# Ledger of designs, part 4: miniprotein binders against q9fmw8

Target 1, 279 residues: q9fmw8
Amino acid sequence: AEGLSPVAGGIVALGKFDALHIGHRELAIQAARIGTPYLLSFVGLAEVLGWKPRAPIVAKCDRKRVLSSWASYCGNIAPVEFEIEFASVRHLNPQQFVEKLSRELRVCGVVAGENYRFGYRASGDASELVRLCKDFGISAYIINSVMDKNQVSVNTEEEDSKSKERGQVSSTRVRHALAAGDVRYVTELLGRPHRVISRTRTQDLTSKRGRISLQTSSLLNLPPGNGVYKACSLIVGDKHPISCKVIVDTSNLYIETEEERFHNSDESQEFQLLGIEFG

## First folded at step 22 (miniprotein)

Design y1
Fold by OpenDDE base, look of step 23:
Structure y1 (fold): chain B 279 residues (1-279), chain A 81 residues (1-81)
Amino acid sequence: as target 1 above (279 residues)
Amino acid sequence: RPSLRELVEEYKELAEELRKLAKETGDELLKRAAELISEAIQLLLQAYEIDGTDWEILDLVMQAEELLDEAMRLIEKAVKT
């Protein structure tokens, strides 16, 4: 018996859940209003394109924490992420994709944004999604885009004609704000402080005089641009956050804490995860 | 595998070399090939920046590849002429 899919009987939010921004949270909220909320994520796009993978906005290991924080918005249910290899769906026309949702994945409904495009050559839109879901006996809910309140028109006049940018919250805006070092604006777009995760060897966590140095190569996700961030928090394991200042350069992050005694609690682990929140 | 940045830089260099050669020779095929490569670069950059689904990103890349293939055909024709 081919086991039921992990999303069977659930409501899947459809989108590109890179940043897990407030727009993605709204998709999860709408899914939770109708049934058991899931995020349907596609993976392996970089491999399909033959590109080097980009640093994600959210560290893979931190995604579950972010989704768990949405439980309060989702009727006390944390959305679960279900990953599909994009290579397995890249060739599906809109009808075949909805058929997969209905017959293979056994979802009861879908939630998508008004600008959602799907199927081979992005030929399907939100209206076609609703139509096809109806034909397959699946509920479909289209939500309005979550608008960015801080619409800095970065639209130089010439690029405007081809940009699908309508002032919505987007992962692209998060990337630009991170690159600019505007961590406050990033916090508004994400609905939470941006957290950078480093995988560091316990032996390399030498706090000399309250200063920790991390190589940028140890980072599991995208840091903010080069600069000085005075209002940060350092998270080591399950310990309480420590107030810190962070200096970002091209090669390293320098963390300055007031607490001299950075006791690595778990000397037994060869590797530790460090979190830095930029607030 | 190259990064998108590396790939875009390589194609920018190729487009510039073709533009230079087209100007020196008066070859309109090489000029058109350089234009197509430049359009393909714009699509690749858009694919990198767009807040789109994986299908939208792949569609932009496929459009860029179609332009690059046409550019290569024009270059091959120019070299055989």
Scores: ipSAE 0.771, ipTM 0.892, lowest interface PAE 0.5, mean pLDDT 89
Fold by OpenDDE base, last read:
Formats: structure tokens, sequence, C-alpha cells
Structure y1 (fold): chain B 279 residues (1-279), chain A 81 residues (1-81)
């Protein structure tokens, strides 16, 4: 028996869920209004292109925490992420993709943004998605883009007509704001403080004089740009956040805590996950 | 696997070499090949920067590959003449 897909009977939000920003949250909210919310994520694009993978905005291990925080917006249901290998769908025309959603994945509905493009050569748009979903007996809901309130004119002086940037919240804007060190603006785009996750050896977490040094190579996601961040929180395992200052350079993060004694209680683990929230 | 940046720099170098050679020889095929490579570079950069779906990104890369293939055909023609 081909087991039911994990999204069977659910409503899938369609999008590129890199940053899990407030626009992605709105897709999940709309899915939760119609039924059981899922995020449909495609993975392996870098492998398909033969490119080196870029660092994610959200650490893979932290995605579930972010989605769980959306439960309060989604009728007390945390949306579940379902991943599909992009290599398996890259050649599907729009009709074949909707057929896969209906017949293989057994979804009851889809939610997408107004600018959503899908299928081989991006030949399907939001209107075609609605039409095809109707033909296959699936509900489709198209939502308006969540607009960025901080219209920083990205001086793309190139009014090149193809810039889909109408001032919506985007993962690209989050990347630029992070690179600029504007953690407040990142917080607005994400609807939460940005969290950097480090995988560190427990032995290296010994704070000498309330100072922890992390190698940038230990980071599981994008840090903010080089600078001094005074309003941060350090999270070790399931412990309460500790107020800290973070200095970011090209090679290291330096964390200065007010508490001298960072007793890592869980000396039993060779590796620990360290979270830094930037406020 | 190369980064997109490394790939773009390699293609920029190739385009500059072809432009130089086209200027020295007066070969219009080499000039056109350098133009196509430059257009392909712009599509690759766009593919990296856009907040698009994976199909949109792949479409831009495929368009860039089509231009690069045409540029290579022009270079091969220029060398055989």
Amino acid sequence: as target 1 above (279 residues)
Amino acid sequence: RPSLRELVEEYKELAEELRKLAKETGDELLKRAAELISEAIQLLLQAYEIDGTDWEILDLVMQAEELLDEAMRLIEKAVKT
C-alpha cells in the first residue's frame, strides 16, 4: 500500500520558505483558515544547478521552533513542513504538478502568493494554479503579498521591468538587512528576532571571564554583518536566555555575557547547539 | 562545485579575452560571442538575487546556458574560418 503522503487531506502553502518571514507566515495563516496547514518546501536546487549551497537564513534545526511559534496565528496548530526534492519536480509542467498535488500527495487545497510561478520554465502563474486546482477538485487560495513598511528604496536604479520587487517582504530583503547589520529591520521582516545557531563542542563553550568565542565556520545559518550588537540573548540548550553583547567579525563571533559562570550543565554531550538572538 | 561567483568570474574573464581578440582581429563572431556571455552573466546574477521560486531560478539559468551554448558555437565557427 503506497502510504498516504504526510500532507494528505491538508492545505499546502506553496512558496520558497528560506527566511520564514512574515509573508511566509501569512501563507501558513491562510492555509490554517481552510484546513490543516502544511508548508511545501523544495530542496536540492543547488545540487540541481551544480552550485555550492548558500548558507540558509534559518538554521535547518531551528525551522521547527519557528513554525511552532506560528501556532498562535494558525488557530493553535503549528504548520508542518514537508520537503520535496526539486530534482523530482523540475520537469513537471503546471498540469503535471497539480496532478501530483491531487493524486499523489492527496492535498485538499493550496495557498500561494499572487506572484507565484511554477512548473517547467516557470510557465504556470497564480491564475493557472487556481484553474488547474479546480480541474483536479482541489481548493486554491491566492493571497496578496505582505508589503514591507520600511520601503528602503533599494536603489535598483534599473527600473528594469522584470524586477518583481514591489516592496514586498522577501528573503532577499532579509539577506540584505542581515549583511547591513540592521537586526531591527530583520526582526520586522521576520516577525521575530533573528537567531543564529552554532554547533560547538562542549569543551569550547568554557567561558573565560564571561567571554565565548565562536568560529564563523561553526554557524548553521547566516550571521548579521560585521559589527557590535549590544542587545542580544544567548540560548544554551533549553535554558533561559542570557543577555549578552555580540561582536561579529569575518572569522569569529565574540559573546560577552553579564553572567560570569556559564555552567554548561550538560557536560555529557560532545556537541551543543548554541543560539544567539539579535534584537 | 564552483560557487556562482567563481563561475561568473570565469565567464567575465572569457568575455574580456574574446572582446580583446575581436578588437584585434575585427572578428564580429567573437564580438557577438562576448556579448552573449555578458548577457548570460546577467541572467546568472539575477538567478542568484531574485526572490523567485526554484522554477524561476532554474529558468534563468537555462536561459543563460542557451546563450553560452550559442556563444560557444560562434567561437567554434570563428576558429574554423
Scores: ipSAE 0.753, ipTM 0.885, lowest interface PAE 0.5, mean pLDDT 89
Fold by ESMFold2, fold request of step 25:
Structure y1 (fold): chain B 279 residues (1-279), chain A 81 residues (1-81)
Amino acid sequence: as target 1 above (279 residues)
Amino acid sequence: RPSLRELVEEYKELAEELRKLAKETGDELLKRAAELISEAIQLLLQAYEIDGTDWEILDLVMQAEELLDEAMRLIEKAVKT
């Protein structure tokens, strides 16, 4: 007899949790109102497509910190992320996927957005999720989209395809705002300052000509676009954040701070993780 | 593994070559193949930008692959005697 799944008896939020933005947070909040909240995430899409992965919006090593920050919204219960390889579910039709939730994962309920689509060829929608969950003894809750208060857009004539876009917060909007360097808008969409993680050589943590220089290739997640960002914070471990200015260009990040030497608890390490918050 | 941008660029080059050849020869099959490849490119770009589930992204890519397969069939037919 095998043990219970990590999400057994819980309420899982369904979606694509790449940005962990305020829309994703709302799913977790609603799951927490019903029971023990989980996020059910898929990994390995790029491998299934045969493509080179793009930089993630949230560094993998930073996801737990973000989810822990949601605890106060979730009745002091930070949602736990459970990852499934997409290759293992990509062929399941909607009924087979809900059967997996019920029989294998043994979830008690699910929370999903209005526009949720799932199953092979994206053949299931939110209405079908509710119907199938009822058939398999799972509670299902469809959550209204969180709207983006900054809904400035230019409508095009001759829009010939139907769009489910209604001005909701989305990971696409986060990526576009980051590319534009609009870190204040990114903060609004995420509900937190954007944090970029760098795997940095210990040698590079000392001030050189008034700044630290990092290569863009050392970043573990998506930086904002080229520009100068004056209200940033540098984070090393669990220490107090250090105010800094960050200059982003195509190949490098330059960090300027009043503090010229950074203490490290283990200076013998060749590499360290460095956090940079924009805003 | 290629990036999506690299893949799209390769398909754009193919579509342009087919359009040139179709114009030179008057071949309707090559013209149609170029159109299908251009449609596939749009589906791939949509898959990159969509705010949707992994299933939605995969479905757009599968639709693009179906168009590319049809384009290859048309090219093969056009060169057969």
Scores: ipSAE 0.788, ipTM 0.898, lowest interface PAE 0.5, mean pLDDT 88
Fold by OpenDDE base, fold request of step 25:
Structure y1 (fold): chain B 279 residues (1-279), chain A 81 residues (1-81)
Amino acid sequence: as target 1 above (279 residues)
Amino acid sequence: RPSLRELVEEYKELAEELRKLAKETGDELLKRAAELISEAIQLLLQAYEIDGTDWEILDLVMQAEELLDEAMRLIEKAVKT
């Protein structure tokens, strides 16, 4: 018996879930109102393009924590992420993709944003998604874009008619705000503080002076731009957050804790995950 | 694998060399090839920055590749003439 897909009988949110921002959360909320919520994520785009992978906004190992935090918004159900290799779907026309959702994945419904584009050459839009889902007996729900409330209306009068950017919350906006070091604005776009994850050797955590130095190469996701961040929290394993100041440069992060003695109790592990929350 | 930045810089250098050669020789094929490469660079930059689906990003890259292929055909024609 070909096993049921992990999303069978569920409602899948469709989108590019890089930042897991408040717009992505809204897709999950709408999915949870209708049925069991899932996120359908495509992976391997950089490999398909032959490009060097960029640092993710959310560390891969931290995605489940973020999704679990959405349970309170989703009827006490944490959305589950299901990953598909983009190479396996890149050539599908809109009809073939919806057929895959219906017949192979056996979803009961889909949720997408109003600007959602899909299928080979991005030929399918949200209206075609609704039509095709109806033809295959799947429920489709299109939601309005979550608007960025902090958008200073820079009246850039250039109606470049092709810019899909209408002031919605986006992963691109999160990237730009991170690069600018505007961690408050990042927090508003994400609906949570940005967390950087570092894989660090346990020996490097035993600082007698409340100062930890992390190499930028140890980071599992995108840090904010170079600067001094005074309102941060350090998270080591399952311990309570420790207030800290973070200095970001091109090569290193310097963490200054208020606690003089960082006793890492788990000396048994060669490597530990450190979380740094900004804001 | 090259970064998008490295690839874009290589194509900028190529476009500038072709513009220079076109100016020196008066070859309109080389001029047009440099224009197509410049258009392809803009599409690649857009593909990097867009908050689009993976299909939208791939479509922009495919459009850039189509322009680059045409530019290469023009260069080959200019060298054979």
Scores: ipSAE 0.757, ipTM 0.887, lowest interface PAE 0.5, mean pLDDT 89

## First folded at step 23 (miniprotein)

Design z1
Fold by OpenDDE base, last read:
Structure z1 (fold): chain B 279 residues (1-279), chain A 81 residues (1-81)
Amino acid sequence: as target 1 above (279 residues)
Amino acid sequence: RPSLRELVEEYKELAEELRKLAKETGDEKLKRAAELISEAIQLLLQAYEIDGTDWEILDLVMQAEELLDEAMRLIEKAVKE
């Protein structure tokens, strides 16, 4: 007996949930209005393409925290993420994909954005999703794109008609804002401060004079661009955030805290996760 | 595994070599091959930058591969003549 899918009887939000930005949150909110909200994420694209994986915007280990923070928007239910290997679905036509959602995953409904494209060669659109879901007896809800209020027109003058860029909130905009060091704009796009996670040896967390140095190679997600960030918070384990200044260079992050004694309470762990929030 | 950047730079170098050789020989097949590689590079860059689904990204890469395959066929013809 193939076990019940973890999303069985639920409403799955369809999208590319890299940044978990405010547009992704609206998909989850709409799913939660109809039923039990899930995010359906595809993984392994870089492996399918043979490319080197890029650094994620959100650290994999931090995704659950972000989704839990959406509970207040989602009727006090935290959306659960369900991952599918993209290699297993890359060849499915639109009908076969909706059949998989209905018969194999046993979802009750789907939520997608107006620009959603799916199936082999991206041949399915939002209208086809609605049609096919109806044919398979599942609900489909299409939502409008969440628009970026700051309308920083990346005036790439080439209005190449193929640019899906319509001023919506996107993971690409988050990446550009991070690279520019505009952490305020990142906060607006994400609906939360950006958090960088470092995996550091407990022995290396010895604050000498309130200064911690982290190697960029220890980071589990994308930092902001090189610069000086005066309004940051350092999070060690489950402790309260500590105000800090962060200097980002190509090789290291330098964290300057006002508190000299970072007592690592969990000296028993060989490795700790450090969070840096950029406010 | 190469980064997209490394792959794009390799294809840019190849396209430039083919353009140079096409000018020296007058071979229109080599010129067309260099054009196709340049178009493929643009699709690969778009695939990296687009806020699209994994199917949209894969479709752009598959289109780029089709152009590269055509370019390689033209190069093979030009070398056999």
Scores: ipSAE 0.753, ipTM 0.885, lowest interface PAE 0.5, mean pLDDT 89
Fold by OpenDDE base, last read:
Structure z1 (fold): chain B 279 residues (1-279), chain A 81 residues (1-81)
Amino acid sequence: as target 1 above (279 residues)
Amino acid sequence: RPSLRELVEEYKELAEELRKLAKETGDEKLKRAAELISEAIQLLLQAYEIDGTDWEILDLVMQAEELLDEAMRLIEKAVKE
């Protein structure tokens, strides 16, 4: 018996879930109103393109925590993320993709944004998604884009009018705000403080005098731009957050805590995950 | 694997070399090849910047590749003449 897909009988949110921003949360909320919410994420695009992979906005290991925090918005159900290799679906026309959703994945419904494009050469739109889902007996729900209320008119003077930028919350806006060091704006776009995760050797966590130095190469996701961040929290394992100041440069993060003694409680682990929340 | 940035810089350099050579020779094929490469660069940059689905990103890259292929065909013709 071919095992039921992990999303069988569920409602899948369709999108590019890099940032897990408030717009992505609205997709999950809408899915949860109708049934069991899932996020359908595609992986391996960089490999398909032959490009160097980008650092993700959200660390892969931290995605589940973010989704769990959405349970309160989703009828006390945390959305589950299901990953598909993009290489396996890149060639599917819109109809074939919806057929895969219906027959292979056995979803009961889909949720997508009004600007959602899918299938080979992005030939399917939200209207085509609704039509095809109807033909396959799947419910389709299209939601309006969550608008960014803090539209700093990035006066990028080049009015090249072809930008699909309609002022919606986007992972692109999150990337730009991170690069600018505007962690408050990032927090608004994400609906939560941005968390950077470092994989650090336990031996390197020895805070002499309440100062930790992390190499940027140890980071599992995007830090904010170079600068000084005074309102941060350090998270070591499952411990309570420790107030800290973070200095970001190109090569390192410098964490200054008021607590002199990091008791590395788990000296037994060669590597630890360190979280830094910005805001 | 080259970064998109490295690839874009290589194509910018190629486009500039072709523009110079087109100006020196008067070869309209080389000029058109440089234009196509420049258009392809814009599509690649857009593919890198957009908040699009993986299909939208791939479509932009495929469009850029189509332009680059045409540019290469024009260069090959210009070198054989």
Scores: ipSAE 0.753, ipTM 0.885, lowest interface PAE 0.5, mean pLDDT 89
Fold by ESMFold2, last read:
Structure z1 (fold): chain B 279 residues (1-279), chain A 81 residues (1-81)
Amino acid sequence: as target 1 above (279 residues)
Amino acid sequence: RPSLRELVEEYKELAEELRKLAKETGDEKLKRAAELISEAIQLLLQAYEIDGTDWEILDLVMQAEELLDEAMRLIEKAVKE
């Protein structure tokens, strides 16, 4: 066989897909209108920088569930995420990167936002992406985002909170909203409730009074800031969600539910993944 | 592996020590090195907060490293007198 890449013949969305927010979903939607949609993600940035990685916005194990939920927006074909180690591409100039897309990965087209930067020293912009893709026989589609100019005006005039409007969706806004505990706004930015995943000992899921205590260190992704969250859902395995209250503090999450009857005395697995949806 | 916060605090301490020594000795190279380190700190903090690609984040860090390298060169020259 010729050894075709997993994305061969597809339309790849280019960007940083850390939050999988509604802006990322729009790139996938546009890719699906053109052909088979993929997200091209880079991994391993913290290792390249030599830094301790920060908690991801979306747990690694939860990304496929999120992308599957986009199928209804994407012509019933969920986009597939293809991951590349950033270390393997960090030195490529813009032309070398587009050559990799064309000749190694054999993609048919790309979708990117108008502010997309790529290649060594971030030297390529959206215009260069279009030019290079044409040179290498790849279709390129730049997705325009309308910037909220009222947000800029509010900052310029007097910090007018009465003219408050949403700006462009971004992963930075998601992180800030989570830190502030504004889980309703996080839901709007993500297009879904934020789900925190905990790797929890099966024995610790026992509830006699509808109380579960988890350590923050068991979380696989970024929780909301310290606070009390009354409209949450607890997901244990494939069972229906259980309504709960969640109290987040620096070291612990406390999950309180009126249901004392969820069956978790099954010790066939030492650990289970516990989902907590905020909002 | 250090967190960014730990790294920034180390650089802040170094910049403060360099300013103190520059005042005591009158050495303009040490003063300039402290300024470069402070500028590098700002680029590192920007890299942490930017909503951009991995390419953009790495570029900001590389710019910070260039400033830190120049600061270290100035410190080395000042030490040799």
Scores: ipSAE 0.763, ipTM 0.889, lowest interface PAE 0.6, mean pLDDT 86
Fold by ESMFold2, last read:
Structure z1 (fold): chain B 279 residues (1-279), chain A 81 residues (1-81)
Amino acid sequence: as target 1 above (279 residues)
Amino acid sequence: RPSLRELVEEYKELAEELRKLAKETGDEKLKRAAELISEAIQLLLQAYEIDGTDWEILDLVMQAEELLDEAMRLIEKAVKE
């Protein structure tokens, strides 16, 4: 209780869980085959670097929904995310980090990808993780990379299947596909439609001839690139999704719907969270 | 707090100015400083695009900072002369 971390006795997936893509899901699945699955996430990297943070791929408030959707893959136990401030561990060498996992966090096993790097100056690799875990009484499992069997890009729609590529699923590929507006490929990489979350003042959520205008500054995560997206869904609270068209430009998102009644469902609140699913 | 892209553009402009001054003066230290800044830019761009852990991203940035520090020392030495 008082002396145990939330992940004590569990199997912790190690990695950078920014996109929660199908490769990340595979780590959670493998952790769940061994024991209670957790994801260990670092936060605060941009602050350590002194950079302006870039938009996250998954909104922080939306991460639990995504992880809950993995429950059916994980023996009906959704993996739980545990966050550590990167500033608190950035100086630890590989042995010190594994010692933290064993003695402070009390995990009993770890799951990591074959390309995993950790510790000060990224000096530890997957082989060293296995060796150190053995020294500290932690089980370690190295998982093969998840590959994208085929790629179909809307930016190269004139190219046939012979131009397709095969490669490792990655958060970088997700970001590139989003920037290109290739929301179908994003869906394949994520295993779900990409959901953008907006925190919007209720007064700004006003239909004007069937259009809602949102500023890019109201978005909590990364939108797709500038363009017109005709097969989208608007999610307001726990209501049924509403079909919509979304127009993305540099400063704004415009949402066009045929249904106008949803715009005023929760007017008692000053702010509302809106979900926009692309594809 | 600048974005990385804004910071990289500022360094690109600095490196180009240093290359111009090195050609005009023949100063080897300014030429070397421009080379170090260009290498640091490549490391920063890699850190922005890498699909790696926070540890890997920080290490690339630290390497870039080491090159930038050396470039600054060379520039300062060239100015003192």
Scores: ipSAE 0.757, ipTM 0.886, lowest interface PAE 0.6, mean pLDDT 87
Fold by ESMFold2, fold request of step 25:
Structure z1 (fold): chain B 279 residues (1-279), chain A 81 residues (1-81)
Amino acid sequence: as target 1 above (279 residues)
Amino acid sequence: RPSLRELVEEYKELAEELRKLAKETGDEKLKRAAELISEAIQLLLQAYEIDGTDWEILDLVMQAEELLDEAMRLIEKAVKE
C-alpha cells in the first residue's frame, strides 16, 4: 500500500559522511558484503543550529564521482547516497529512528561504527542500535574503526579522557590536515587526492603567462591552507589532468602551468566547473 | 545567520563584561552567569570539533543553550535586585 523508499531492501551505512574518507569507505565496503550498499546522509544541520554553514570537505557536485570510485571495493556496485533532512529526524528518540528505518524506509540491514550515536540528545549508542534493530527485524553490524597509520593523537582540551580520539581516521583529522597544508596526509586519510572544485568564469580559463587567478570565494569546498603546492593536477571538463603548481593565499588561488589553453568542449557557457587535485 | 566563531566571540565578550561587573558590585549571580557562559562556549567549541553525528553536535549545542538560559535567568534576577 505504501510506496517503496529508494533504500528499501538495502543495507544502509549510518554515520556523518562529510569527508567520504577511508573510514566511511569501510562502512560502504561492509554494507556491500551483506547486500545493496547505501549511505544514509543527513542534510540541513546548519539550518537546525541557526548557523552559517561550513565549507564542505567534498563539493556536493563531486560526491557522486567519489562514490563511483568505490565501486571496485564494493563488488562493482557503487554505493548510493540517500539524503534526509535532519530537521525531520532531530526529535526522534532511538526507538523512533529505528522504527523509521524499518517501517518507512524498509531497510533490511544497517552498518555503523563502534562510536555511533543517534536519536534525540544522542541518547542511543551502537549497542542500543543492535538491540533495537533486532526488535524491528533489521540486521545490524558494528564495524571496527579504521585507524590512522600516522598514529597522531593531540588533545587540545585539559580533560583528555573526555575525547573520543583514539587515533582513528576522522573528518576532524582531514580538516586539520588540510588547514596545515599536509596534502600527502590528506590523501592517506581520504584514500584519494583531495579535489577542490571552483565555479570559474570561462573567460578566466585562458592562462596569460601560464597563470590562472581565482578568488577563494569561487571554491565550492575546503581548500588546503595557505601555501605553494607543486604537484597538483588541473581538471577541465573531460580532458586528462594537466600538471600544475597551485599557490593558495587567503583571498586567491593561482594555478600555474605551461599549457596555454584549458577550455572544455562547451565554450559558450559563462561558467564552468574546474577541478584542482592537490597531491 | 552567524558563524560559530562569531557567536563564540560575542559570548566571550559578554562573559568578560559580566566578570568585570561582578568584581565591581560583588554580585555572586553575575559571577555565576559568567561561569555558565564560559562553560557554554566550551560546549560550542566541542560541537564544532567533534567527529560525531548530527545528533551529537545538536546535543552539545542544546547543552550550551541550557547553560546560556540559566545564565540569562541569573542576570535578570541580579537586575531585579
Scores: ipSAE 0.780, ipTM 0.894, lowest interface PAE 0.5, mean pLDDT 88

